# VH-VL binders against Protein STK_02290, part 6

Target 1, 225 residues: Protein STK_02290, of Sulfurisphaera tokodaii (q976g0)
Amino acid sequence: QEQLVAVNELNENLGKVLIKIARDSIANKLGILKINLEDYLSSLNDPILNKKGLAFVTLETYYGNSTSLRGCIGYVEAVAPLKEIVSKAAIAAAFSDPRFPPLSKGEFDNIIIEVTVLTKPQEIDVENRWELPKKIKVGEDGLIVEYGILYSGLLLPQVPMEYCWDEETFLAETCIKAGLEPDCWLNNKVKIKKFQGIIFREEKPKSEKILIIKPSEVKCKKEEI

## First folded at step 15 (VH-VL)

Design i02 (from j07 with heavy chain D104N)
Fold by ESMFold2, last read:
Structure i02 (fold): chain C 225 residues (1-225), chain A 126 residues (1-126), chain B 106 residues (1-106)
Amino acid sequence: as target 1 above (225 residues)
Amino acid sequence: QVQLVQSGAEVKKPGESLKVSCKASGYTFTSYYMHWVRQAPGQGLEWMGIINPNSGGTSYAQKFQGRVTMTRDTSTSTVYMELSSLRSEDTAVYYCARAEKYYNYYTGYPHFFDYWGQGTLVTVSS
Amino acid sequence: SYVLTQPSSVSVAPGQTATISCGGHNIGSKSVHWYQQRPGQSPVLVIYYDNKRPSGIPERFSGSNSGNTATLTISGTQAMDEADYYCQVWDSSTYVFGGGTKLTVL
């Protein structure tokens, strides 16, 4: 029941719908698409969209052969139907990311939208904390480090692949992301959770064609440099 | 559209407990954090603690640790705050306040209160 | 025990610009949020993340934050802006409010 989103439910059609929800939600906020957003979402009856889920929405400015970050917000707890969290995350990424001004109407046609759907995070239980690296699979797992409800850091599954990290480095960098010391994962009061994810990304701004990116397929950038 | 409706004013004696309710409507209850903040007469705002309505998890300000309990009922979209061993200095207006639960990949949780309940005056006197 | 300091009061004439300061050690590295509280009412968020306005907040409300001072600015101040104003941050482990500033429009 708590396994709301499985890998075999994450197909190209789902990815296109999630990206459309994100783009339409932003367009509605900009006044480009004049709809009642609550009625729009309620009309989406796909059973997967109505399951509780977790997702990030990433916005990037498009330069033709490269992109740059424009916002990245998600939900890391399964608190609402997937369709609702993608809509809310998209709006927040566009307008409430403190690193950027609100998205302008002029930018709308020049961004790429990426939706990363996550499985429910599960706490990693070990007898000896030194065994945690053995319970993590780089290329499959994302990590969450939590210390109480007030310290949290998350790294997506593609990140250690992108940087060619081993499992211990992945743990340390996630600790740093949470604002903790690199060895915080050895502290028994720190929770380490893992999850999986799949990436759906517009090929170009507003394109009907999307890319489906599995974290395991991400190549180390050092190989290209 | 968003509403946070709190229970009515109370008069308490020292040593008793208070329990304030906050009923949420107009949004998905479990998709936001709920906080409690109080304001003594003529004074500023003081944070008391946070509850995650989805999990029931809590964290309390150190000043109130051991005296405050926050709970919720997801079927009624209601959070509760209970403060025990009351003293006259606990006389205040008690507010529930909603906070965004989205996570910014680079900067973390937003940590601001976008909607507040109407407040509940609790008077502690003998 | 991070401390935010605000002046106890600020007075401005109608139509003038009001500025309300919020002082804190290295507050420029934190996100500052501002609340308006009219007499007998609950607080209302007017600025978040230093300088962003929630829906329904007039453009005459703005904010800035650098160094050791965050500032709420109200241009074209109106009688209805007369209220208490609180700044607020998250500080590592707790939520901290300033002491409040009573804005008087004379």
Scores: ipSAE 0.775, ipTM 0.880, lowest interface PAE 0.7, mean pLDDT 91
Fold by OpenDDE, last read:
Structure i02 (fold): chain C 225 residues (1-225), chain A 126 residues (1-126), chain B 106 residues (1-106)
Amino acid sequence: as target 1 above (225 residues)
Amino acid sequence: QVQLVQSGAEVKKPGESLKVSCKASGYTFTSYYMHWVRQAPGQGLEWMGIINPNSGGTSYAQKFQGRVTMTRDTSTSTVYMELSSLRSEDTAVYYCARAEKYYNYYTGYPHFFDYWGQGTLVTVSS
Amino acid sequence: SYVLTQPSSVSVAPGQTATISCGGHNIGSKSVHWYQQRPGQSPVLVIYYDNKRPSGIPERFSGSNSGNTATLTISGTQAMDEADYYCQVWDSSTYVFGGGTKLTVL
């Protein structure tokens, strides 16, 4: 993985394009749009879109005054250009999220699309594992906990903000996500990685207005996962 | 189209090692995980292990731990599976199988195989 | 270890509906995947995440998962559907397959 997309390389215009990629990809899969997706993606020549990147696509059903989760899938390894990652993640979020049935054509117009672009995860190296919380900043960092290839847990930067977690709780919850004990981060054999992110979100379904949200701007909901 | 082409059938003796290759084409090799699954004659499917072609990281089923080695060559888009100290019960068709790398936020990586190689029969006999 | 149980064989007449069960403790809380293996061929994914169909798989194939049983359903069964079918799940740190079911089209 080399020269991945950085958060500071992204702007509102690129955010709009990323959301459009996601929406068009889903629309195409539904048959609402009939395009050659590969040709469509290939036609996008922005250098940033063509850099390898990481992203999550979150779909929410819009009810006017509230929303509900409808799918959330991403890539945490930079296996393709950002434009392809977003396209693939969007399709997967709509049709391959095990928590939900495949998105129907009738649902499409009521979906809010959110794209979270991630920086390259970097392993946090400390001599003493008890120092890990000091190397993490809630409101900025997302976490990945890995123990081999099969045990992997990821929490996005906005999550600890939403639940008012401190850094240690954040680590513990990420361990749980990985299927490990809450104190797994004290084990030298467990890899702890951090990353940053930026969130692009439709204000309303298919709206022209796109919101740019920093994880640090997310308010605590005082809820538990 | 996605293709996984494996090496040809082999005959081995007990105590020897086998090494099967799986060449991928029709997609970006490093963008997917690769698994190995075997099937003894007239029997079911048995998972052996996983490799990340991008990093070379591996994980093996406990049954094969210490006896199996999975590797990859990114320049040729090929994954290898080596099994040592062969026994008669290792007689089987060995398959490579591809898996997606997308991550569901709450459930993790997908744990299914979307494409399979044609299989490689390895016979272990005295 | 987690165990998946399938019937050894199922028979169906052409045009009729075939159902193949996959039993497992609280399997309804897991995601079940199904593979078709015709004689002398490699497995093919026909259902993933309980009821999702990969591209190219006929609509005749469907799946469900609840309680302790997952089910693969093949409506309007055709001769070409004669094959072994395997269910599969993820369990903690390993992949588990059922014993397989031989579907015969009479």
Scores: ipSAE 0.909, ipTM 0.948, lowest interface PAE 0.4, mean pLDDT 96

## First folded at step 16 (VH-VL)

Design o03 (from i01 with heavy chain Y106W)
Fold by ESMFold2, look of step 17:
Structure o03 (fold): chain C 225 residues (1-225), chain A 126 residues (1-126), chain B 106 residues (1-106)
Amino acid sequence: as target 1 above (225 residues)
Amino acid sequence: QVQLVQSGAEVKKPGESLKVSCKASGYTFTSYYMHWVRQAPGQGLEWMGIINPNSGGTSYAQKFQGRVTMTRDTSTSTVYMELSSLRSEDTAVYYCARAEKYYNYWEGYPHFFDYWGQGTLVTVSS
Amino acid sequence: SYVLTQPSSVSVAPGQTATISCGGHNIGSKSVHWYQQRPGQSPVLVIYYDNKRPSGIPERFSGSNSGNTATLTISGTQAMDEADYYCQVWDSSTYVFGGGTKLTVL
């Protein structure tokens, strides 16, 4: 039986370690931190870090009073230990996000790193698919829409909070994310899965202080000019 | 270092089946997708299908649906592609090709092939 | 059903810049990936996501994508660059390769 990380196993100290893994992995790729990355990860013996896990790494450029997106990549299938997926996701977010050039050395001290750890997605089973909105909790659940192996879309739990969406809108937007029609969630061949997540975020670039954010704490961005 | 080592060349007659293996090493087998792509002599590249080595789930190109089966053995880090009811047009070099499993928030899964096997020539002759 | 069109061949002198086009309807809205296939060899990824280089690919390889045309550019072309080059996209239902371009260096 596979070992999976549960969100309730994560605390502030472990969140700091995950952020450090992400930052050190990027620093190593930039040549700023000269380490053997495989040995570094192997030295991390915390049992929770060695469980299989799901995570996104988000990078944002820091402007003092605001930030802007700089990369966001994760793993949504539990295929490797949490420490390894955070390392790989951090590197990919820094260097392989198609919206951005590879992260430069000059940018390294001006980014904020955010690690979002996810629970294992669970398929939502209903007799009548019109009941799906009732099985979803905005502010708690993220959604995955899947049609076969090649069509998949994901929205993180904080997203519907940021946009003030209701459950039906959340489902529709996740369908669109998967490249499907907005009403795809009514199609019995489409799988709808839900998961939860917790956000660990640097307060400022490279800060020791981190923020722990539950998706329910995210405020609506509607009309914040 | 990543390696994808395929089984050797085969000669087949029309109506037979082929089965090509692709053994992966140098990375965590279940953390990447595996694809099969073929190339007829002197021709371009044609995608055949994908397997998720972790779940065993597959999706096949419409042209091959009903003739192709992809499987894997996680204990040996090996994927297999079987193509039945062979025709002379199936003469080709068959490649396994690896793809990343990370999820890009805007594009979804990456749709490129970062490492390729050495290829397996299968000749179907009457 | 999505079609990628490449010239069948391109010839350049050593040291010059080679440009290989990949035409497709609204290809600028898709991510384009490029593979090099030397004679008798398997394909090798040289550009992904339009303009990113994998580790080990020389800086003289670059790419662009806008409108209906994606382009692979090889500056300072060397004899070892003589190969077939394929563009590739995901068209929302299947993987599509261009017909390939033979680059000749003479």
Scores: ipSAE 0.753, ipTM 0.886, lowest interface PAE 0.9, mean pLDDT 91
Fold by OpenDDE, look of step 16:
Structure o03 (fold): chain C 225 residues (1-225), chain A 126 residues (1-126), chain B 106 residues (1-106)
Amino acid sequence: as target 1 above (225 residues)
Amino acid sequence: QVQLVQSGAEVKKPGESLKVSCKASGYTFTSYYMHWVRQAPGQGLEWMGIINPNSGGTSYAQKFQGRVTMTRDTSTSTVYMELSSLRSEDTAVYYCARAEKYYNYWEGYPHFFDYWGQGTLVTVSS
Amino acid sequence: SYVLTQPSSVSVAPGQTATISCGGHNIGSKSVHWYQQRPGQSPVLVIYYDNKRPSGIPERFSGSNSGNTATLTISGTQAMDEADYYCQVWDSSTYVFGGGTKLTVL
């Protein structure tokens, strides 16, 4: 994972392509499209798309004035080209998210696709674990908590913004996500990694207009209630 | 197509070690976890451990701690499982099994096995 | 340790519906996966995340999970469905399998 896609390598045009990959992958699985997915992905020759990358695909049902989560899957290891990661994540988000039934053909035209590309996660090194919150910035950093191979949790940068968490709460929640105690980040044996991300989002379902969203621009859900 | 091809059957004596290989093909080797599961004759399935082919990281079931070692060779897309200090009760069919690496916000990584090797029978007898 | 309990055997006539249960404490809060193992063959994933079917698995296979019981249902059971079936969950730091159920198609 040494030469991953960097956020600065991505632009609106690539964002549109990533969204298209996600949408086409889902459409193909639904039978709306009849393509060879491998050939389709192979035909994409952009060097950036062929670099190993990390990404999440989020699906939301569009209700005009509001949206609701419909699926979210990602890869946190850069083990495949970004284009493949997005394709796989999109299909998994639509059909393999345990929280939701498989996406139906009738739902497809009413979903918004969001692709979050992640930077290479970097372990946060501190002499005193109590200083970890000072090394994290809500609205910029995502977190990964790891304790061996079996205990791993990840939260995207926009998540603490959505829930109005501070840095310490963010750490605690990530610990919980890893299946560990909320104060696991105080344990030197637990690895804490941070990363950043860029978010590409359809303005509306199947929109040609793609929004680039900063995690810091995400509003707290509590404030909306 | 996804294939997991394991090494052939082995006969061992108590106290010896076994080493089973699992060669993966038809997919990106490092993009999935690999597990080992065994099944004694006429018995159920028993999880032994997990390896991340990308990092080489491992975790073993408590029952096998200190006695099992899982390794990988990325150049050959092969995972190995070594079990030492064999006992008669270690007689079983040993399976490698693949697991997805995608992450979801509900449970994290998937904890199911989508493809299995053909199995390797290891008989431990005096 | 977490324990999954399955009936040792279930019998069904061809064309009828087979139901295999998997009991576990508060198993409804877990994701349950099911594997089919025909005699002399390797296990095959037939249901994952309680009720999702992998590609290639017939629609007659379905699953549910609530309370303390997960259920694998095979509608229109065929002779080829005769096999051992195992439920499986993740618990804390280990993978747990049920004892398996032998499904006989009469």
Scores: ipSAE 0.893, ipTM 0.939, lowest interface PAE 0.5, mean pLDDT 95

Design o04 (from i01 with light chain S31N)
Fold by ESMFold2, look of step 17:
Structure o04 (fold): chain C 225 residues (1-225), chain A 126 residues (1-126), chain B 106 residues (1-106)
Amino acid sequence: as target 1 above (225 residues)
Amino acid sequence: QVQLVQSGAEVKKPGESLKVSCKASGYTFTSYYMHWVRQAPGQGLEWMGIINPNSGGTSYAQKFQGRVTMTRDTSTSTVYMELSSLRSEDTAVYYCARAEKYYNYYEGYPHFFDYWGQGTLVTVSS
Amino acid sequence: SYVLTQPSSVSVAPGQTATISCGGHNIGSKNVHWYQQRPGQSPVLVIYYDNKRPSGIPERFSGSNSGNTATLTISGTQAMDEADYYCQVWDSSTYVFGGGTKLTVL
């Protein structure tokens, strides 16, 4: 029997702990924090941290009034305790994101860490695939599109809010993310799953204060001209 | 300590089936993908397929569809690869190979193999 | 189907720099991974995502990828580096390996 973390079990204090796990894991890999990581994680006995979970760790470079992406890796199958997922995802985001060099020691004090905890994805099953947009709540749901084991794409719940997408556009863009045609969601062999998430983010690099962000609160970006 | 320990070498006749096991230890079995890759004598590497040990889901290279079956036993942390209707060109060393299951938000799943089993030589001869 | 092309062999003197190429159409848009295989042994990952080293791989191993060519570079080549080297990609439908390059250290 799976034992999964629910989003409503997470409060500000657990958000701070998750961010600390991520930051300490990266610091340890850099040699800034000299700990045995296995012993560190084993010492975390909070029952919620020991439930299986899903999370993304996002790193951003901090420039004062702006940030830029520095890495974003997570687990979308609940196969390990939340504390382990966050630690592994943080390390991978810092050192194994192909878009960026390994994080340097000099960068460490100028990143913001964000942990997004996800609910277990649930498959949306309908008799008529044209009903799928009606089963999706923009501002609440993230989407996963899967075709077999090797084709998948994921968009987080905040993404359609950032781009002001409707439900059908959200489905189409998730298909494209999976490497499929935009209308793949009409194909009965393609699985569509939904999930929810909550975002815990450092206000500034290494700050004690964190922000708790619901995807529904994300505003439309003003980048268009 | 990550280990992938495969079953021993086999000699088979044409038309028979082979079944190779790969026992994983030193990590959480269901939190990684497992692949099978073979290498004919004096030849390069050829991908055969992938299994998700958690779900049991599989995907096979097209040339092996219809002949290959990959399974797992989570209670023993073991994956299996079965290849049927053997012929002499199936003589090869068969490797299991592990892949990370983390998801890069922008790039998708990693598509490299970080640990390999020791290999299992299967000889198909009449 | 997608094809990766490697030279069959490369020879270098000890201490010199070896370069092993992996050719493919638009390979610069793909993530290239490299494996070392010593005789009678299983492959070992030496480079992933074009230019990243797994833990335990010496700094003398490096990689690059642009245009139609990915390259594995071994500086200060040692006798222990004598092996077959394979490049590998995911081509959006299957896993593809190059034919392999035998590195000889004379």
Scores: ipSAE 0.802, ipTM 0.895, lowest interface PAE 0.7, mean pLDDT 92
Fold by OpenDDE, look of step 17:
Structure o04 (fold): chain C 225 residues (1-225), chain A 126 residues (1-126), chain B 106 residues (1-106)
Amino acid sequence: as target 1 above (225 residues)
Amino acid sequence: QVQLVQSGAEVKKPGESLKVSCKASGYTFTSYYMHWVRQAPGQGLEWMGIINPNSGGTSYAQKFQGRVTMTRDTSTSTVYMELSSLRSEDTAVYYCARAEKYYNYYEGYPHFFDYWGQGTLVTVSS
Amino acid sequence: SYVLTQPSSVSVAPGQTATISCGGHNIGSKNVHWYQQRPGQSPVLVIYYDNKRPSGIPERFSGSNSGNTATLTISGTQAMDEADYYCQVWDSSTYVFGGGTKLTVL
């Protein structure tokens, strides 16, 4: 994990390719496309796509004036090329998100795909755990909370923005996500990691226009996670 | 195709140690968690522990804490499970089982096993 | 510790529907997974996340989960479906299996 994809290595063109990888992967699984996925991915020779990377794929059902979450899956260990991660995440988002039934063929044309590429998570080191909130920036940082292999929680940079959280609340919620107490971030045995991300999103289902969204631009919805 | 091939059956005496191997193929070894689950004769399934082949991180069931050690060799895509201070009650078929590493906001990582090894019978008897 | 309770055995005639229950306190709030184990073979995942089928698993396998009971349903049961079936959940950072149900196809 020494040479992960950096956010600054990504551009709109690569974003479009990542979205396409996600969409084609889902389409292939649905049987809409009939391709050899492995060959397809292997054919992509961009050096950036072949670097190990971290990514989330988010699917939203498009209703014209609104959208709703339809699936969200990601990988937080850079153990495979970014192109493979996005493909796997997309398929998992469509068919293996426990909150939703498997995506149907009829839904495919009405989904918006969003790909969030993550930077390498870095442990936040502080002498006093109470200083952790000062080392975190809502609208920029995502968080990972880890206490051993079985207690792990991750929240993307856009999440605290969506729910109007401050840094301390963000930490607490990430602790909860890890299956720990909200104040787990005060425990020096708990690892707190931060990362950043870049978001590529279809403007409309199957749109050729891809939006690049900064987490800081995400509006507060004031909903429960 | 995904394959988990385990080492052969073993016969042990009480107090000895067993070490079972599980060689993975057909997928990226470090991209999945590996678990060990055992099954005593005529009994159900019992979870023993988990290892992250990428980091080597482990966690064991409380029952086996202090007796079990899980390791991996990334160069050979092999996971090992060692159980020490064997007792007759440790007689069982031991399975390695793979689990996904994707993260979802509902439960985090998946907590199911999608592929299993063929099992390794270990008999502990005097 | 969290406990999953399964009937020890269930019998069904060929072509009929088999139902295997898995009881647990508020199990409906958990994700339940099911494994099939034929005699002398390794377990095989047949249902995950309550009602999702892995690739290669026949459509006659389905699952549901609500309240205190999860259910594995096998429609049009075939001889090849004779096996032990185990439910499994995640609880308090451990993996819990049911005691297993032996399904006999008469």
Scores: ipSAE 0.894, ipTM 0.938, lowest interface PAE 0.5, mean pLDDT 95
Fold by ESMFold2, fold request of step 18:
Structure o04 (fold): chain C 225 residues (1-225), chain A 126 residues (1-126), chain B 106 residues (1-106)
Amino acid sequence: as target 1 above (225 residues)
Amino acid sequence: QVQLVQSGAEVKKPGESLKVSCKASGYTFTSYYMHWVRQAPGQGLEWMGIINPNSGGTSYAQKFQGRVTMTRDTSTSTVYMELSSLRSEDTAVYYCARAEKYYNYYEGYPHFFDYWGQGTLVTVSS
Amino acid sequence: SYVLTQPSSVSVAPGQTATISCGGHNIGSKNVHWYQQRPGQSPVLVIYYDNKRPSGIPERFSGSNSGNTATLTISGTQAMDEADYYCQVWDSSTYVFGGGTKLTVL
């Protein structure tokens, strides 16, 4: 019943609000910000924040001239308001990423928060599976590979840009991410979905200035050297 | 507060079907997966299957394929599990169990059960 | 099919540390989750992702996972910890539980 958030509705100010939701949710769970989180989210009346949405929250530890991953969790099924999924994803990224211990109070001022808002994934329909690479645009599309409920892999749109992959490699690597053979995308029982995303990122920990990053602007790391 | 409230205990005869309900409250029903896990008397836990309450999509453990059906009613926030062609070995406590639907970019979906229903004892005897 | 092996029982004196093992081939490459089931009750998640505690679980519960063995550790064991404990993984094809370990506090 609810309309989905369109990525092009999100301007810089809404990007700042999404990052603030993520940061305040983490601060609340750490005991740094003492609020009722349910009431806080309910007070956010912007119609766009109340549409169903999809997002990832990425946390990175800030070292001044570099960063390192600290957590990355999102929702890729549009089942809740954007404000709610950003809050829940932020908390999960901070405390429930198995690669990292729970975020400590001491770390809170030294992380960068990044929110990536996604479009709803759409299945790519082709008569001949060999045409799938032609339906994918590296630099614009992220990919999801699904085989039933239990096998799923996702790669964000910036990933093939970072690795200088072509479309077929992007498909193969997403299959591998799902725990399937690299050629799984040729299997008619495997669903291939695509989506787009826009990235809002703190320039520095807790900074008011944010960066807006389009995946098409990400440069190949191998060529940048 | 999250609650999963299951239907009451049942006594069944071999060859009949069981149907257990699990009513969820205290959270957005469609934002989480629901699983069914059973426990035979004096034995351990056995996973039966998963339903996505939003889409209605299901996946079943191989040993129950063809005998189990999981459905949901989003208007009542309720999941149902039916097991047909019952045998005495199907005597068990049947649990619904909730799982997070968030996606870890590197690890995939979380594969743990954060809240469990109170259990429904189904006894199959002649 | 992937198998998780737990001892049938572990006995510990009050105040001592209980250690419950969960064996599996290359289990260190999997994420291990632990459930406590007190007599007549449903399971409760006590550890997820090897070593994380859900809210409301005492700090005396901890976990580790490397090689072929995952371990649930309960320090300062109390009478209320007397329960069955199950380890669980996702093995890339299905959900697998260990056979359970009865912890007795004597």
Scores: ipSAE 0.784, ipTM 0.889, lowest interface PAE 0.7, mean pLDDT 92
Fold by ESMFold2, fold request of step 18:
Structure o04 (fold): chain C 225 residues (1-225), chain A 126 residues (1-126), chain B 106 residues (1-106)
Amino acid sequence: as target 1 above (225 residues)
Amino acid sequence: QVQLVQSGAEVKKPGESLKVSCKASGYTFTSYYMHWVRQAPGQGLEWMGIINPNSGGTSYAQKFQGRVTMTRDTSTSTVYMELSSLRSEDTAVYYCARAEKYYNYYEGYPHFFDYWGQGTLVTVSS
Amino acid sequence: SYVLTQPSSVSVAPGQTATISCGGHNIGSKNVHWYQQRPGQSPVLVIYYDNKRPSGIPERFSGSNSGNTATLTISGTQAMDEADYYCQVWDSSTYVFGGGTKLTVL
């Protein structure tokens, strides 16, 4: 019943709001922002924020001339409004990423927040599994590999651009990400889904200015050498 | 407040089937996974399977494959677990247990159970 | 199939530190979760992802995981901590629990 957020509905202003939701949710959990988070989210009545959506929230520690990963968590099933997904993902990225300790108050002013909004993953329709590479567009599509409910791997659309992968390599690497053999995409019991995404990123910690990054704009690292 | 309320204790005979319900409240039912875990008297915990309440998709532990069926009703926020061809060894407390559905880009889905139902004792005796 | 090994019991005096081990081949490469089960009650998550504490769990509960051993540590042990404790991992395609450790506070 509720329509899904489409990537083409998102603009710079909505990107700023999504980043604000993520930052306010983390600030509330830290005790920096004293609000009732449920009431805060309920007050956001923008129709687009209330559509079901999928997103990742990525946190990076800012060092001035460089950044490093600090957490990256998302929802890849459209189960709740975009505003709620971003809030929950932000909190999980800050406090529940097993690679990092919980975010401290001292870190809060030195992180960059990135929100990547995804389209709903769609299973790729093929008669012959060997046609799967032909249905994938490097630079546009991200991939999900699923085998039952317990094997799942996801690669974002920018990843094959960064590594100069072709479509078959992209499929193989996504299989590996799922903990499966590289040729798992030929197995009829394995689901292959594709999606698109757009990235909204703070330029600096807490900055009003944001960057909008399309995966197609990512240069291959070999081209930069 | 998150609550998982299970159906009452049952007494069954070998060869019969059991069906336990687990009604969820205090959260969005389809936004979390639901698992079933059992505990035989005086014994440890044994995972039985998982259901995605949103899609209805399931995966079962190998030991129970072919005997267990998990279903859900989104209109009542309820999951069900049915175990067929019961044996005395199936005497146990059966728990539903909730899991987060968020996806860590590097680690995958979380594989811990944050809330548990009160448990349902099923006794299988001749 | 993957096996988690726990001692059957651990006894500590009140106020002392309890250490409960969970052994497994290369368990340090897995995420370990811990549950407390008081007599006649459902399990309660006390540690997830090796060392993270859910909201409402006292600071005296902590965890670590390296090599072939994960450890649940309860400092300043109280009578209310007397319970069975289970470690748990996800292993390839299934969930595995340790056999449980009965913590006695005497």
Scores: ipSAE 0.784, ipTM 0.887, lowest interface PAE 0.7, mean pLDDT 91

